# Ledger of designs, part 69: VH-VL binders against q8ixk2r445to577

Target 1, 133 residues: q8ixk2r445to577
Amino acid sequence: FFGMLQNKGLTDYCFDYNPPDENQIVGHQVILYLCHGMGQNQFFEYTSQKEIRYNTHQPEGCIAVEAGMDTLIMHLCEETAPENQKFILQEDGSLFHEQSKKCVQAARKESSDSFVPLLRDCTNSDHQKWFFK

## First folded at step 16 (VH-VL)

Design u67
Fold by OpenDDE, look of step 17:
Structure u67 (fold): chain C 133 residues (1-133), chain A 119 residues (1-119), chain B 107 residues (1-107)
Amino acid sequence: as target 1 above (133 residues)
Amino acid sequence: QVQLVQSGAEVKKPGASVKVSCKASGYTFTGYAMHWVRQAPGQGLEWMGYINPYSDKTKYNEKFKGKATMTSDTSASTAYMELSSLRSDDTAVYYCAREKYTEYYFDYWGQGTTVTVSS
Amino acid sequence: DIVMTQSPSTLSASVGDRVTITCRASQDISNYLAWYQQKPGKAPKLLISAASTLQSGVPSRFSGSGSGTEFTLTISSLQPDDFATYFCQQYHSYPYTFGQGTKLEIK
């Protein structure tokens, strides 16, 4: 699966990665933003290694969850996907992080109308359902 | 360079409708949400809503639901806002404004369109 | 809706003066605050975003500070080109709202 990773509950919002320096793509948080269909910052791929790759620049970035965190941070992809970069995109649309045993949920940043994907206990909420478009 | 060019001034009678256009250039039109903001004479700025030209999804200020309709034409790189059932208190300058990517504030503005409603 | 209150509504000052405009939000908006400059017959121009981030091309005499509910726009030394109306805007929550404006006029 590849393309825009769009949230079902938070209509018209997609995974978005917009690092301040295009030459340094790691270490920043993945956010949600209005889907725009241009690819670039909203182009992701779900790989056979259960990675969510950011496919815009080399070296490629993979979404990771750092220890003790609930945010999605961009790391470099590795030859063998580390445990903190493994996700399961389930048939029901839920995005499950294997290591934390939590699901990715569209959430408000600082109670604002700015949004980020965060790890939360898995529910049947549409805000935890994602699809590639 | 990014430019937003709006249609010319309008004079309408009460009850009429008006459609303001905002032509975008210098960037990928579908890549940025377009907002509308109005300013009544001598008054402050009032956010009306936005449209995502990619999906045509809109979000309106509740105050303007039923009053304003936002649309876009990607082939023309143009955003439109139609005001219906015009009243005298709809008299204002209407601005289109581009949302800064991922940041939500407005980095570029149209020059504004004056809509005057008078009998 | 989040109410943005600017003070003062009108400010008279002279070239070279240091001036401060305040914007208060009715609730915590973190740093989701922008400042705009508007001259008569013109569209607003973005000056500062994220409460304190000066936009490219904006003179360094402009600065913004604050977070939560209290914000300030400061012009360290007024220039003739700075006499205009200034607006704050919260983009924390919909509907986005603006302050009522501060008209900075020449004394």
Scores: ipSAE 0.905, ipTM 0.955, lowest interface PAE 0.5, mean pLDDT 96
Fold by OpenDDE, fold request of step 18:
Structure u67 (fold): chain C 133 residues (1-133), chain A 119 residues (1-119), chain B 107 residues (1-107)
Amino acid sequence: as target 1 above (133 residues)
Amino acid sequence: QVQLVQSGAEVKKPGASVKVSCKASGYTFTGYAMHWVRQAPGQGLEWMGYINPYSDKTKYNEKFKGKATMTSDTSASTAYMELSSLRSDDTAVYYCAREKYTEYYFDYWGQGTTVTVSS
Amino acid sequence: DIVMTQSPSTLSASVGDRVTITCRASQDISNYLAWYQQKPGKAPKLLISAASTLQSGVPSRFSGSGSGTEFTLTISSLQPDDFATYFCQQYHSYPYTFGQGTKLEIK
């Protein structure tokens, strides 16, 4: 699976990674933003290693969850995907983080109308449903 | 260079409709949300809503629901805003404004379109 | 809706003066605050984003500060080109809202 990773409940919002420096892509938070279909900052790949890979830049980045955090942070991809980078995109559209046993949910950032994907207890909410487009 | 060029001034009678255009250039039109902002004479700025030209999804200020209709034509790199059932208090300068990518504020503005509603 | 209240509504000052414009939000908007400059017959021009980030090409005499509910735009030394109307805008929550504006005029 590859392309825009779009939320079902929060319509027209996609995974977005817009690092301040395109030459240093790691360490920043993945956000949600209006889908634009241009690829680039909204192009992701779900790999056989269960990574969500940001591969429009070199070196390639992989979404990770750092210890004690509920945010998705871009790390470098590794030869063998570390446990904190493993996600399961379920048939029902839920995106499950294996290590934390939580699901990725479209959530408001700081109670604003800006949005970020956050780890939350798994529910059947459409805000936890994702699909590639 | 990014440019937003709006259509010319309009004079309408009450009850009429008007459609303002905003032609974008210098960037990928579908890549950025286009907002509309109104400024009545001597008044402040009012956010009306936005359209995502990629999906044609819109979000309106409740105040302007039923009043404003936002559309876009990707082939023309143009955003449109139609105002219906015009009233005197719809007299204003209407601006299109590009949203800064992932930042939500407005980095580029059209020059504005004056819409005057008078009997 | 989040109400943005600017003060003062009108400000008379002279070239070289230090001026401060305040914007108050009715709710906590973190740093989701932008400042715009508007001259007569022209569209607003973005000056500051994220409460304090000066935009490229904007003179360094402009600065923004604040977070939460209180924000300030400061012009350290007024230049002739600075006489205009200034607006704050919150982009924290829909609907986005602007302050009523501060007209900075020559004393």
Scores: ipSAE 0.929, ipTM 0.962, lowest interface PAE 0.5, mean pLDDT 96
Fold by OpenDDE, fold request of step 18:
Order: C-alpha cells, then structure tokens, then sequence
Structure u67 (fold): chain C 133 residues (1-133), chain A 119 residues (1-119), chain B 107 residues (1-107)
C-alpha cells in the first residue's frame, strides 16, 4: 500500500512529514495535515516488513516510536526493520504498533486544533482508523 | 511569484447575493488551504473560514455559517466566496489568504474586495 | 472563542523610537501567534509567526516575544515605513481570531 495515509475520523487529514531541512529528514515528528494529493510530504508506503516508509527522499525514512514516547518520529530505514518501526495496518483500518501494543490515533496537539498521530490504547474509534488513498 | 488576485468591488442592495473570486498563481492551488477574512470599515479582521481546494472540504466560523459559502475551481485555480442575504453590516473588505503549509498562519493575501451593501 | 486584546489601540511615536505593542489571549495559545502589518487600502502583511519567528524580508528591527497568554511586538527603532496598523492573530484554535489592531501613527 502507498499514497496518502488518511484518517477516517478526522476527515481530510493525512500523515504529513515536512522536515525543516530536506537534507536531514530524520529526528522530527510526523504530523497530520490537510490532505493535498501532491504526494511529496504526504506520500508513504506500507511495506512487507511492516514499515511505514517515507521514500520520496533519499535516504529513505521509516516511522519509529522511541522508547517511552507516544509520538511518531522519522528514523532511517534499516535493511531489517527494527521492532520499533513495525506497524500492522489491520483490516478494520487500525494501525497497530507491535512493540508498544498501542494504536495510532489522530489527536490534538497541545490541546490546539493542530493534529498529530499519537499512540493510544486501542479502541474502535474512527480516529484510530486509517486508509491509503 | 505567489499571487492572489481578487475580483473587483461590488455594490449590492440588501437581500442580494455576491460572489467574490480569488485567483491563485505561482503555486499548486490544490496544495494549500485558502482562507477568507473580512474587515468592516474601520474595524479589525474576522476569520470567516477556509476551503481545502483538493477535497473541497470547508470549515466555517460559526458566525458566518449560512452567510458565506466557499467553493473552488481547480481548473481555474480560483477560490470563491459567496455571500447571501446581504445586509448593511456585511459591508466590508473581503480577503482571501493562503495558509502557510503545515503552519496555519497566512503567508499571502489577496488585495481585497470591497463589498458595499446599501439601499 | 479566544479573545485577543491588543494594547494600545492607538500609539503615537516618532522616527527612531522604540515601540512595543502587546497582545493578550483569553486563554493559553502556546506560541500559535502571528503578527501582521496593514497599511491603508492594502492587505495585511505577515511579519512574525510562532510568536517570535521573523519572516523573510522583514526588517530585523521587528521582533516578537511571548508565549501562553501575553505577547509583544517590538520595533527597536521606528522607521517612516513602519507607520501602519498592526494585528495579532491566534491560530491555536478555531475560529481563528485577531486583535482589534494597533494604529501606529506619527507624533
């Protein structure tokens, strides 16, 4: 699967990665932003290694969850996907992080009307459902 | 390079409708949310809402729901704001403004369109 | 709605003066605050974003500070081109709201 990763509950919002420096793509947080269909910062790939890969830039980035954190941070992809980069996109649309046993949820950032994907206890909320478009 | 060019001044009678246009150039129109802001004579700025030209999804200020309708035409790279049931207090300069990508503030503005409502 | 209150509403100053405009939010908006400059008959121009980030092309005499509920726009040495109306805007929560404006005029 590849393309925009859009949230079901938070309509019209997609995974977005816009690093300040295109030459340094790792270390920043993945956010949610209005879907625009241009690819680029909203183009992701779900791989057979269970990675969510940001491959519009080289080297390729893979979304990771750092220890003790609930945010999604861009890391470099590795030949063998590390455990903290493994996600399961389930048939019901839930995006499950294997290591933390949490689900990715569209959430407000700092109580604002800006949004980010965060790890939360898995529920049946549409805010935890995602699809590629 | 980035330009937002709005339609000309409008004079309308109460009860009429007006549709203001905002033509964008110098960037990918569908890639950025377009906001509308009004300014009554001698007054401050009021946020009216925005449209995502990619999906045509809109978000309105509750104050302007039923008053303003935002649309867009991708083929023309143009955003539209229609005001209905015009009243004298709708007299204002109306601006389109582009949202800074992922940042939510406004980096480019149209020149404004004066809408005057008088009997 | 988040209310943005600017002070003063009108400010008379001379070229070379240090000028400070304050904007207060009715609730915590973190750093989701922008400053705009508007001249008569013209659209607002973005000066500062994220409370303190100076936009490209804006003179360095402009600066912004603050976080939470209190913000300030400072012009270190007023120039003739700076006489205008200034607006703060929060983009923390919908609906986005602006301060009522501060008219900076020549003394």
Amino acid sequence: as target 1 above (133 residues)
Amino acid sequence: QVQLVQSGAEVKKPGASVKVSCKASGYTFTGYAMHWVRQAPGQGLEWMGYINPYSDKTKYNEKFKGKATMTSDTSASTAYMELSSLRSDDTAVYYCAREKYTEYYFDYWGQGTTVTVSS
Amino acid sequence: DIVMTQSPSTLSASVGDRVTITCRASQDISNYLAWYQQKPGKAPKLLISAASTLQSGVPSRFSGSGSGTEFTLTISSLQPDDFATYFCQQYHSYPYTFGQGTKLEIK
Scores: ipSAE 0.927, ipTM 0.962, lowest interface PAE 0.5, mean pLDDT 96
Fold by OpenDDE, second read of step 17:
Structure u67 (fold): chain C 133 residues (1-133), chain A 119 residues (1-119), chain B 107 residues (1-107)
Amino acid sequence: as target 1 above (133 residues)
Amino acid sequence: QVQLVQSGAEVKKPGASVKVSCKASGYTFTGYAMHWVRQAPGQGLEWMGYINPYSDKTKYNEKFKGKATMTSDTSASTAYMELSSLRSDDTAVYYCAREKYTEYYFDYWGQGTTVTVSS
Amino acid sequence: DIVMTQSPSTLSASVGDRVTITCRASQDISNYLAWYQQKPGKAPKLLISAASTLQSGVPSRFSGSGSGTEFTLTISSLQPDDFATYFCQQYHSYPYTFGQGTKLEIK
């Protein structure tokens, strides 16, 4: 699966990664933003290694969850995907993080109308359902 | 260079409708939300809503629901806002404004379109 | 809706003066605050975002500070080109709202 990773519940919002420096793509938080279809910042790939890969730049980045955090941070992809980079995109659209045993949910940032994907306890909420477009 | 060029001034009678255009250039039109902001004479700025040109999905200020209709034409890189059932208090300068990517404030503005409603 | 209240509504100052404009939000908006400059017959121009981030091309004499509910725009040494109306805007929550404006005029 590849393309824009769009949220079902938060209509018209997609995974978005826009690092300040295109030559240093790691260490920043993945956010949600209005879907635009231009690729690049909103182009992701779900791989056979259970990675969510950001491969518009070299070296390629993979979404990771750091210890004690509930945010999605871009790390470098590794030959063997580390445990903190493994996600399961379920048939129902839920995006499950194996290590934390939590689901990725579209959530408000600081109670604002800006949004980020955060790890939360898994529910049947459409805000925890995702699809590639 | 990013440019937003709006249509010319309009003079309308009460009850009429008007459609303002905002032609974008210098960037990928579908990549940025386009907002509309109103400014009555001698008054402040009032946010009306936005459209995502990629999906044509809109979000309106409740105050302008039923008054303003936002549309876009990707082939023309143009955003439109139609005002219906015009009243005297709709007299204002109307601006289109581009949303800063991922940051929600407005980085580029059209030059504004004056809409005058008078009997 | 979040109400943005600017003060003062009008400010008279001289070239070289240090001026401060205040913007108060009716609720906590974190740092989702922008400042715009508008001259007569022209569209607003973005000066500052995220309460304190100076935009490219904006003179360093402009600065923004604050978080939560209280924000300030400061011009350290007023220049002739700075006489205009200034607006704050919150982009924390919809509907986005602006302050009523501060007209900075020559004393």
Scores: ipSAE 0.914, ipTM 0.958, lowest interface PAE 0.5, mean pLDDT 96
Fold by OpenDDE, look of step 16:
Structure u67 (fold): chain C 133 residues (1-133), chain A 119 residues (1-119), chain B 107 residues (1-107)
Amino acid sequence: as target 1 above (133 residues)
Amino acid sequence: QVQLVQSGAEVKKPGASVKVSCKASGYTFTGYAMHWVRQAPGQGLEWMGYINPYSDKTKYNEKFKGKATMTSDTSASTAYMELSSLRSDDTAVYYCAREKYTEYYFDYWGQGTTVTVSS
Amino acid sequence: DIVMTQSPSTLSASVGDRVTITCRASQDISNYLAWYQQKPGKAPKLLISAASTLQSGVPSRFSGSGSGTEFTLTISSLQPDDFATYFCQQYHSYPYTFGQGTKLEIK
């Protein structure tokens, strides 16, 4: 699966990665933003290694969850996907992080109308449902 | 060289409709939300809503629901806002404004379109 | 809706003066605050975003500060080109709202 990773509950919002320096793509947080269909900052791929790859830059970035955190941070992809980069995109649209045993949920940042994907206990909420478009 | 060029001034009678255009250039039109802001004479700025040109999804200020209709034409890189059932208090300068990508504030503005409603 | 209150509504100053405009939000908007400059017959121009981030091309005499509910725009040394109306805007929550404006006029 590849393309825009769009949220079902938070309509018209997609995974977005917009690092301040395009030459330094790791270490920043993945956010949600209005879907634009241009690829680039909203182009992701779910791989057979259970990675969510950001494919617009080299070296390739993979979404990771750092210890004790509930945010999604961009790391470099590795030959063998580390445990903190493994996700399961379920048939029902839920995006499950194996290591934390939590699901990725579209959430408000600082109670604003800015949004980020966060790890939360798994529910049947549409805000935890994702699909590639 | 981002530019937003709006249509010319309009003079309408009460009850009429008007459609303002905002032609974008210098960037990928579908990549940025387009907002509309009005400014009545001697008044402040009022946010009316936005359209995502990619999906055509809109979000309106409740105050302008039923009054304003936002559309876009990707082939023309143009955003439109139609005002219906015009009243005298709809007299204002209407601006289109581009949202800064992922930041939500407005980095570029059209020159404004004056809409005058008078009997 | 979040109400943005600017003060003062009108400010008379001279070239070279240090001027400060304040903007108060009716609730916590973190740093989701922008400042715009508008001259007669012209569209607003973005000066500062995120409460304190000066935009490219904007003179360094402009600065913004604040977080939460209290914000300020400061012009360290007023220049002739600075006489205009200034607006604050919150983009924390919909509907986005603006202050009523501060007209900076020459004394």
Scores: ipSAE 0.906, ipTM 0.955, lowest interface PAE 0.5, mean pLDDT 96

Design u67
Fold by ESMFold2, fold request of step 18:
Structure u67 (fold): chain C 133 residues (1-133), chain A 119 residues (1-119), chain B 107 residues (1-107)
Amino acid sequence: as target 1 above (133 residues)
Amino acid sequence: QVQLVQSGAEVKKPGASVKVSCKASGYTFTGYAMHWVRQAPGQGLEWMGYINPYSDKTKYNEKFKGKATMTSDTSASTAYMELSSLRSDDTAVYYCAREKYTEYYFDYWGQGTTVTVSS
Amino acid sequence: DIVMTQSPSTLSASVGDRVTITCRASQDISNYLAWYQQKPGKAPKLLISAASTLQSGVPSRFSGSGSGTEFTLTISSLQPDDFATYFCQQYHSYPYTFGQGTKLEIK
């Protein structure tokens, strides 16, 4: 799959990656922002290796979750996807992180109306349902 | 250079409608939410809502639902706000303001449009 | 709604003075606070975002501080161009709200 990764419960919001330095794409958090289609920051590829790949810039980034953390952080992609970069996009729309056994949820940042994807215990919430457009 | 140019002043009678325009230039119009803010004479600023011109989806301050309607025309790089059933207390300066990408605060403002409602 | 309260409503000062304007939020807004300058008959202009981040092209005599519920805008040495109305705005939660404004006047 390739396109804008959107949330069923938090409508009009897309995965967005806006690193402070376009030449240093590693180590920053993925956010959710109003879908806009401008530039390349909201286009991701879901690969056969179960990666969510930010491939509009070189070197390519892959979304990862560091051990013990719940935030989605950009890492460099590797030839063989590491376990912390593997997500299963299930038939019901849930996005399951294999290593942590948790699901990606649209969550408020600091109780605000600013949103980020975070790992949470899996539920049937529409805020844990995702699709590419 | 980013610029937001609004339509000219309007004088209306109670019960009429008015449509204010905000023409954007110097940036990708569909990439940024456009907000509307009013300033009544001698009063502070009130956030009215926004439109996402990419999707045409809107969010309104509850106080202005049913009063304000926000739209956009991407081919003209123009946002619009229509006020219906005007009353004298709708007299104000209405600003459009661009949301800073991923940051939510307003980095550019239109010059303002004065709407005067008098009988 | 998050209420933003500015103090003072009017501030009289002389060129060269150090002035501060305060802004208090009715609940914790982290650092989701902006400061704007507005001159008569003109659009507001962004000065500071994220409570303390100075915008490009804004003179370094302007600074912002605070987090949570208490915020300040400081002008370290007032210049003639700085006489204007200043207002804070929270962008933590909808509806976004503004302080009532502080008019900075020549003493």
Scores: ipSAE 0.731, ipTM 0.913, lowest interface PAE 1.4, mean pLDDT 93
Fold by ESMFold2, fold request of step 18:
Structure u67 (fold): chain C 133 residues (1-133), chain A 119 residues (1-119), chain B 107 residues (1-107)
Amino acid sequence: as target 1 above (133 residues)
Amino acid sequence: QVQLVQSGAEVKKPGASVKVSCKASGYTFTGYAMHWVRQAPGQGLEWMGYINPYSDKTKYNEKFKGKATMTSDTSASTAYMELSSLRSDDTAVYYCAREKYTEYYFDYWGQGTTVTVSS
Amino acid sequence: DIVMTQSPSTLSASVGDRVTITCRASQDISNYLAWYQQKPGKAPKLLISAASTLQSGVPSRFSGSGSGTEFTLTISSLQPDDFATYFCQQYHSYPYTFGQGTKLEIK
């Protein structure tokens, strides 16, 4: 899949990656922002290796979750996808992180109306349901 | 180069409606949410809501639900805000304001449109 | 709704003075706070975002500080162009809300 990764429960919001330095894409957090078509910051690829790739820039970035953490951070993609970069997009729309056994959820940042994707215990919440468009 | 140009002043009677326009230039119109803010005479600022011109989705301050309707026309790079069933306390200056990408604060404002409701 | 309270409501000062305007939030808003300047008959102009980040083209005599519930805007040496009304605005939670304003007048 390739496109805008959207949330079912938090409507009109997409995965967005806006690094401070466009030539240094590693180490920053993925956010959720109002869906738009500008600048390709909301276009991701879901690969056969179960990666979520930010490949509008070289070298390609892959979304990862570091051990013991719940935040989605950009790492460099590797030839063989590391375990912390593997996500299963299930038929029910849940986005399961294999290594942590948790699901990606739309969550508030600092209790605000700014949102980020975070790992949480899997539920049937629409805030844990995702789709590409 | 970013510019927001609003329609001219309006004088309306109670019960009428008014549609204020905000024409954007110098940036990609669909990439930025457009907000509306009102300022009654001699008063402070009140946030009314926004429209995402990419999706046409809106969010309203509850105070203005049923009073204000926000729309956009992507082909004209123009946002609109319509006030219905006008009352004297709707007399104010109405501003459009652009949301800074991923930052949420307002980096550019229109010049304002004065709406006067006269009996 | 998050209530933003500014003080003072009116401030009289002379060119060259140092002035401080305070803005208090009714709950923790982290650093999601902007300051705007508005002159009579004109739209607001953004001065500071994220409580302390000075916008491009804004003179360095303007500064902001604070986090959580208490914030300040400081003008280190007033110039004639600085006489205006100043508003703080929280963008932490909807509805976004503004302080009632501080009118800075020439003494």
Scores: ipSAE 0.782, ipTM 0.917, lowest interface PAE 1.1, mean pLDDT 93
Fold by ESMFold2, look of step 17:
Structure u67 (fold): chain C 133 residues (1-133), chain A 119 residues (1-119), chain B 107 residues (1-107)
Amino acid sequence: as target 1 above (133 residues)
Amino acid sequence: QVQLVQSGAEVKKPGASVKVSCKASGYTFTGYAMHWVRQAPGQGLEWMGYINPYSDKTKYNEKFKGKATMTSDTSASTAYMELSSLRSDDTAVYYCAREKYTEYYFDYWGQGTTVTVSS
Amino acid sequence: DIVMTQSPSTLSASVGDRVTITCRASQDISNYLAWYQQKPGKAPKLLISAASTLQSGVPSRFSGSGSGTEFTLTISSLQPDDFATYFCQQYHSYPYTFGQGTKLEIK
């Protein structure tokens, strides 16, 4: 799959990666922002290795979750996907993180009207449902 | 350079409608939400809502729901705000303002459009 | 709605003075606060975002501080160009709201 990874429950919002320094893409958090299609900040590839690749930069970035954390952080992709970079996009739209056994959910940042993807216990919420556009 | 140029001043009678335009240049129009803010004479600023010109989805301040309608024309890089059923207390300067990408505050503003509602 | 209350409403000062304007939010808004300057007949101009981040092209005599519910804008040495109305704005939660403004006048 390739395109803008959009949330079903939080309509008009997509995965977005906007690092403070465009030349240092590793180590920053993935956010959710209004879908806009501008540039490559909202374009991701879901690979056969279960990676979510950020293809704006070479070498490519892969979304990861560090052990014990719930935030989605950009790492460098590796030849064989590490366990913390493996996400299963299921038929019902849920995005399951294998290592943590949790699902990606659209969540408020600091109780505000800005949003980020976070790992949460899996539910049937539309805020845990994702699709490529 | 980023520039937002609004349509000219309007004088209207009560009960009429008005459509204010905001022409954007110097950036990718569909990449940024466009907000509208009003300022009544001698008063502060009041947020009215926004449009996402990529999707045409809108969010309104509840105070202006049914009063304001926000649209955009991506081929013309122009946002519009229409006010209906005008009353004298709709007299104000209306600004368009661009949302800073991913940061939500307003980094560029139009020059303002004065709407005067009087008999 | 989050109410933003500015103090003072009007401030008289002289060139060279140090001035401080405060802004209080009715609930915790973290650092999601902007300061704008507005001169008569002109659109607002962004000075500070994230409570303390000075915008490019804004003179270093402007500074902001605070988090949560209490915020300040400071001008360390007033210049003639600084006489204007100043607004704070929260962008934590919709509807976004502004303080009522502080008019900074020449004494």
Scores: ipSAE 0.736, ipTM 0.912, lowest interface PAE 1.3, mean pLDDT 93
Fold by ESMFold2, fold request of step 18:
Structure u67 (fold): chain C 133 residues (1-133), chain A 119 residues (1-119), chain B 107 residues (1-107)
Amino acid sequence: as target 1 above (133 residues)
Amino acid sequence: QVQLVQSGAEVKKPGASVKVSCKASGYTFTGYAMHWVRQAPGQGLEWMGYINPYSDKTKYNEKFKGKATMTSDTSASTAYMELSSLRSDDTAVYYCAREKYTEYYFDYWGQGTTVTVSS
Amino acid sequence: DIVMTQSPSTLSASVGDRVTITCRASQDISNYLAWYQQKPGKAPKLLISAASTLQSGVPSRFSGSGSGTEFTLTISSLQPDDFATYFCQQYHSYPYTFGQGTKLEIK
């Protein structure tokens, strides 16, 4: 799949990657922001290696979760996807992080109406359901 | 050179409606949410809501639901706010304001449109 | 709704003075706070975002501080161009809300 990765429960919000330096794409957090379709910051590819890839830029970035963390961080893609970069997009729309056994959820940042994707225990919440458009 | 240019002042009678425009230039219109803020005479600022011109989705301050309708025309790079069933307490200056990408605060404002509702 | 309370409502000062305006939120808003300047008949102008981040083109005599529920805007050496009304605004939670304003006047 390729396109804007959207949340079923938090409507009109998309995965968004807006690093402060466009030439240093590694190490910053993925956020959720109003879908806008411009500037390629919201375009991601879900690959056969189970990566969520930011590949409209070279070198390509892959979403990862670092050990003991619940945040989604941009790493450099590798030839063979590391385990911390593998996500299973299931038929029910859940986005499962295989290494941690947790699901990606649309969550409030600091209890605000600013949102980020975070790993949480898997539930049937629509805030854990994702689709490409 | 981001610029937001609003339509001119309006004088209306109670019960009428008014549609204020906000024409954007100098940036990609669909990439930024457009907010509306009102300022009654001699008073502070009140947030009314926003429109996402990419999706046409809106969010309203509950106080203005049923009063305000926000729309956009992407081909004209223009946001609109319509006030219905005008009352004298709708007299105010109405501003459009652009949301800073990913940061939510308002980085550019229109010059304001005065709407006066009088008998 | 998060209530934003500014103090003072009116501040009288002279050119060269150091002035401080306070903004208090009714609940924790982290650093999701902006300061705007508004001159009569004009739109607000953004000065400070994220409680303390000075916007491009804003003179360095302006500074902001605070987190949680208490915030300040400071002008270190007041200039004639600074006589205006100042508003704080939270963007932590909808509806976004503004303080009632502080009018900074010539003493």
Scores: ipSAE 0.791, ipTM 0.922, lowest interface PAE 1.1, mean pLDDT 93

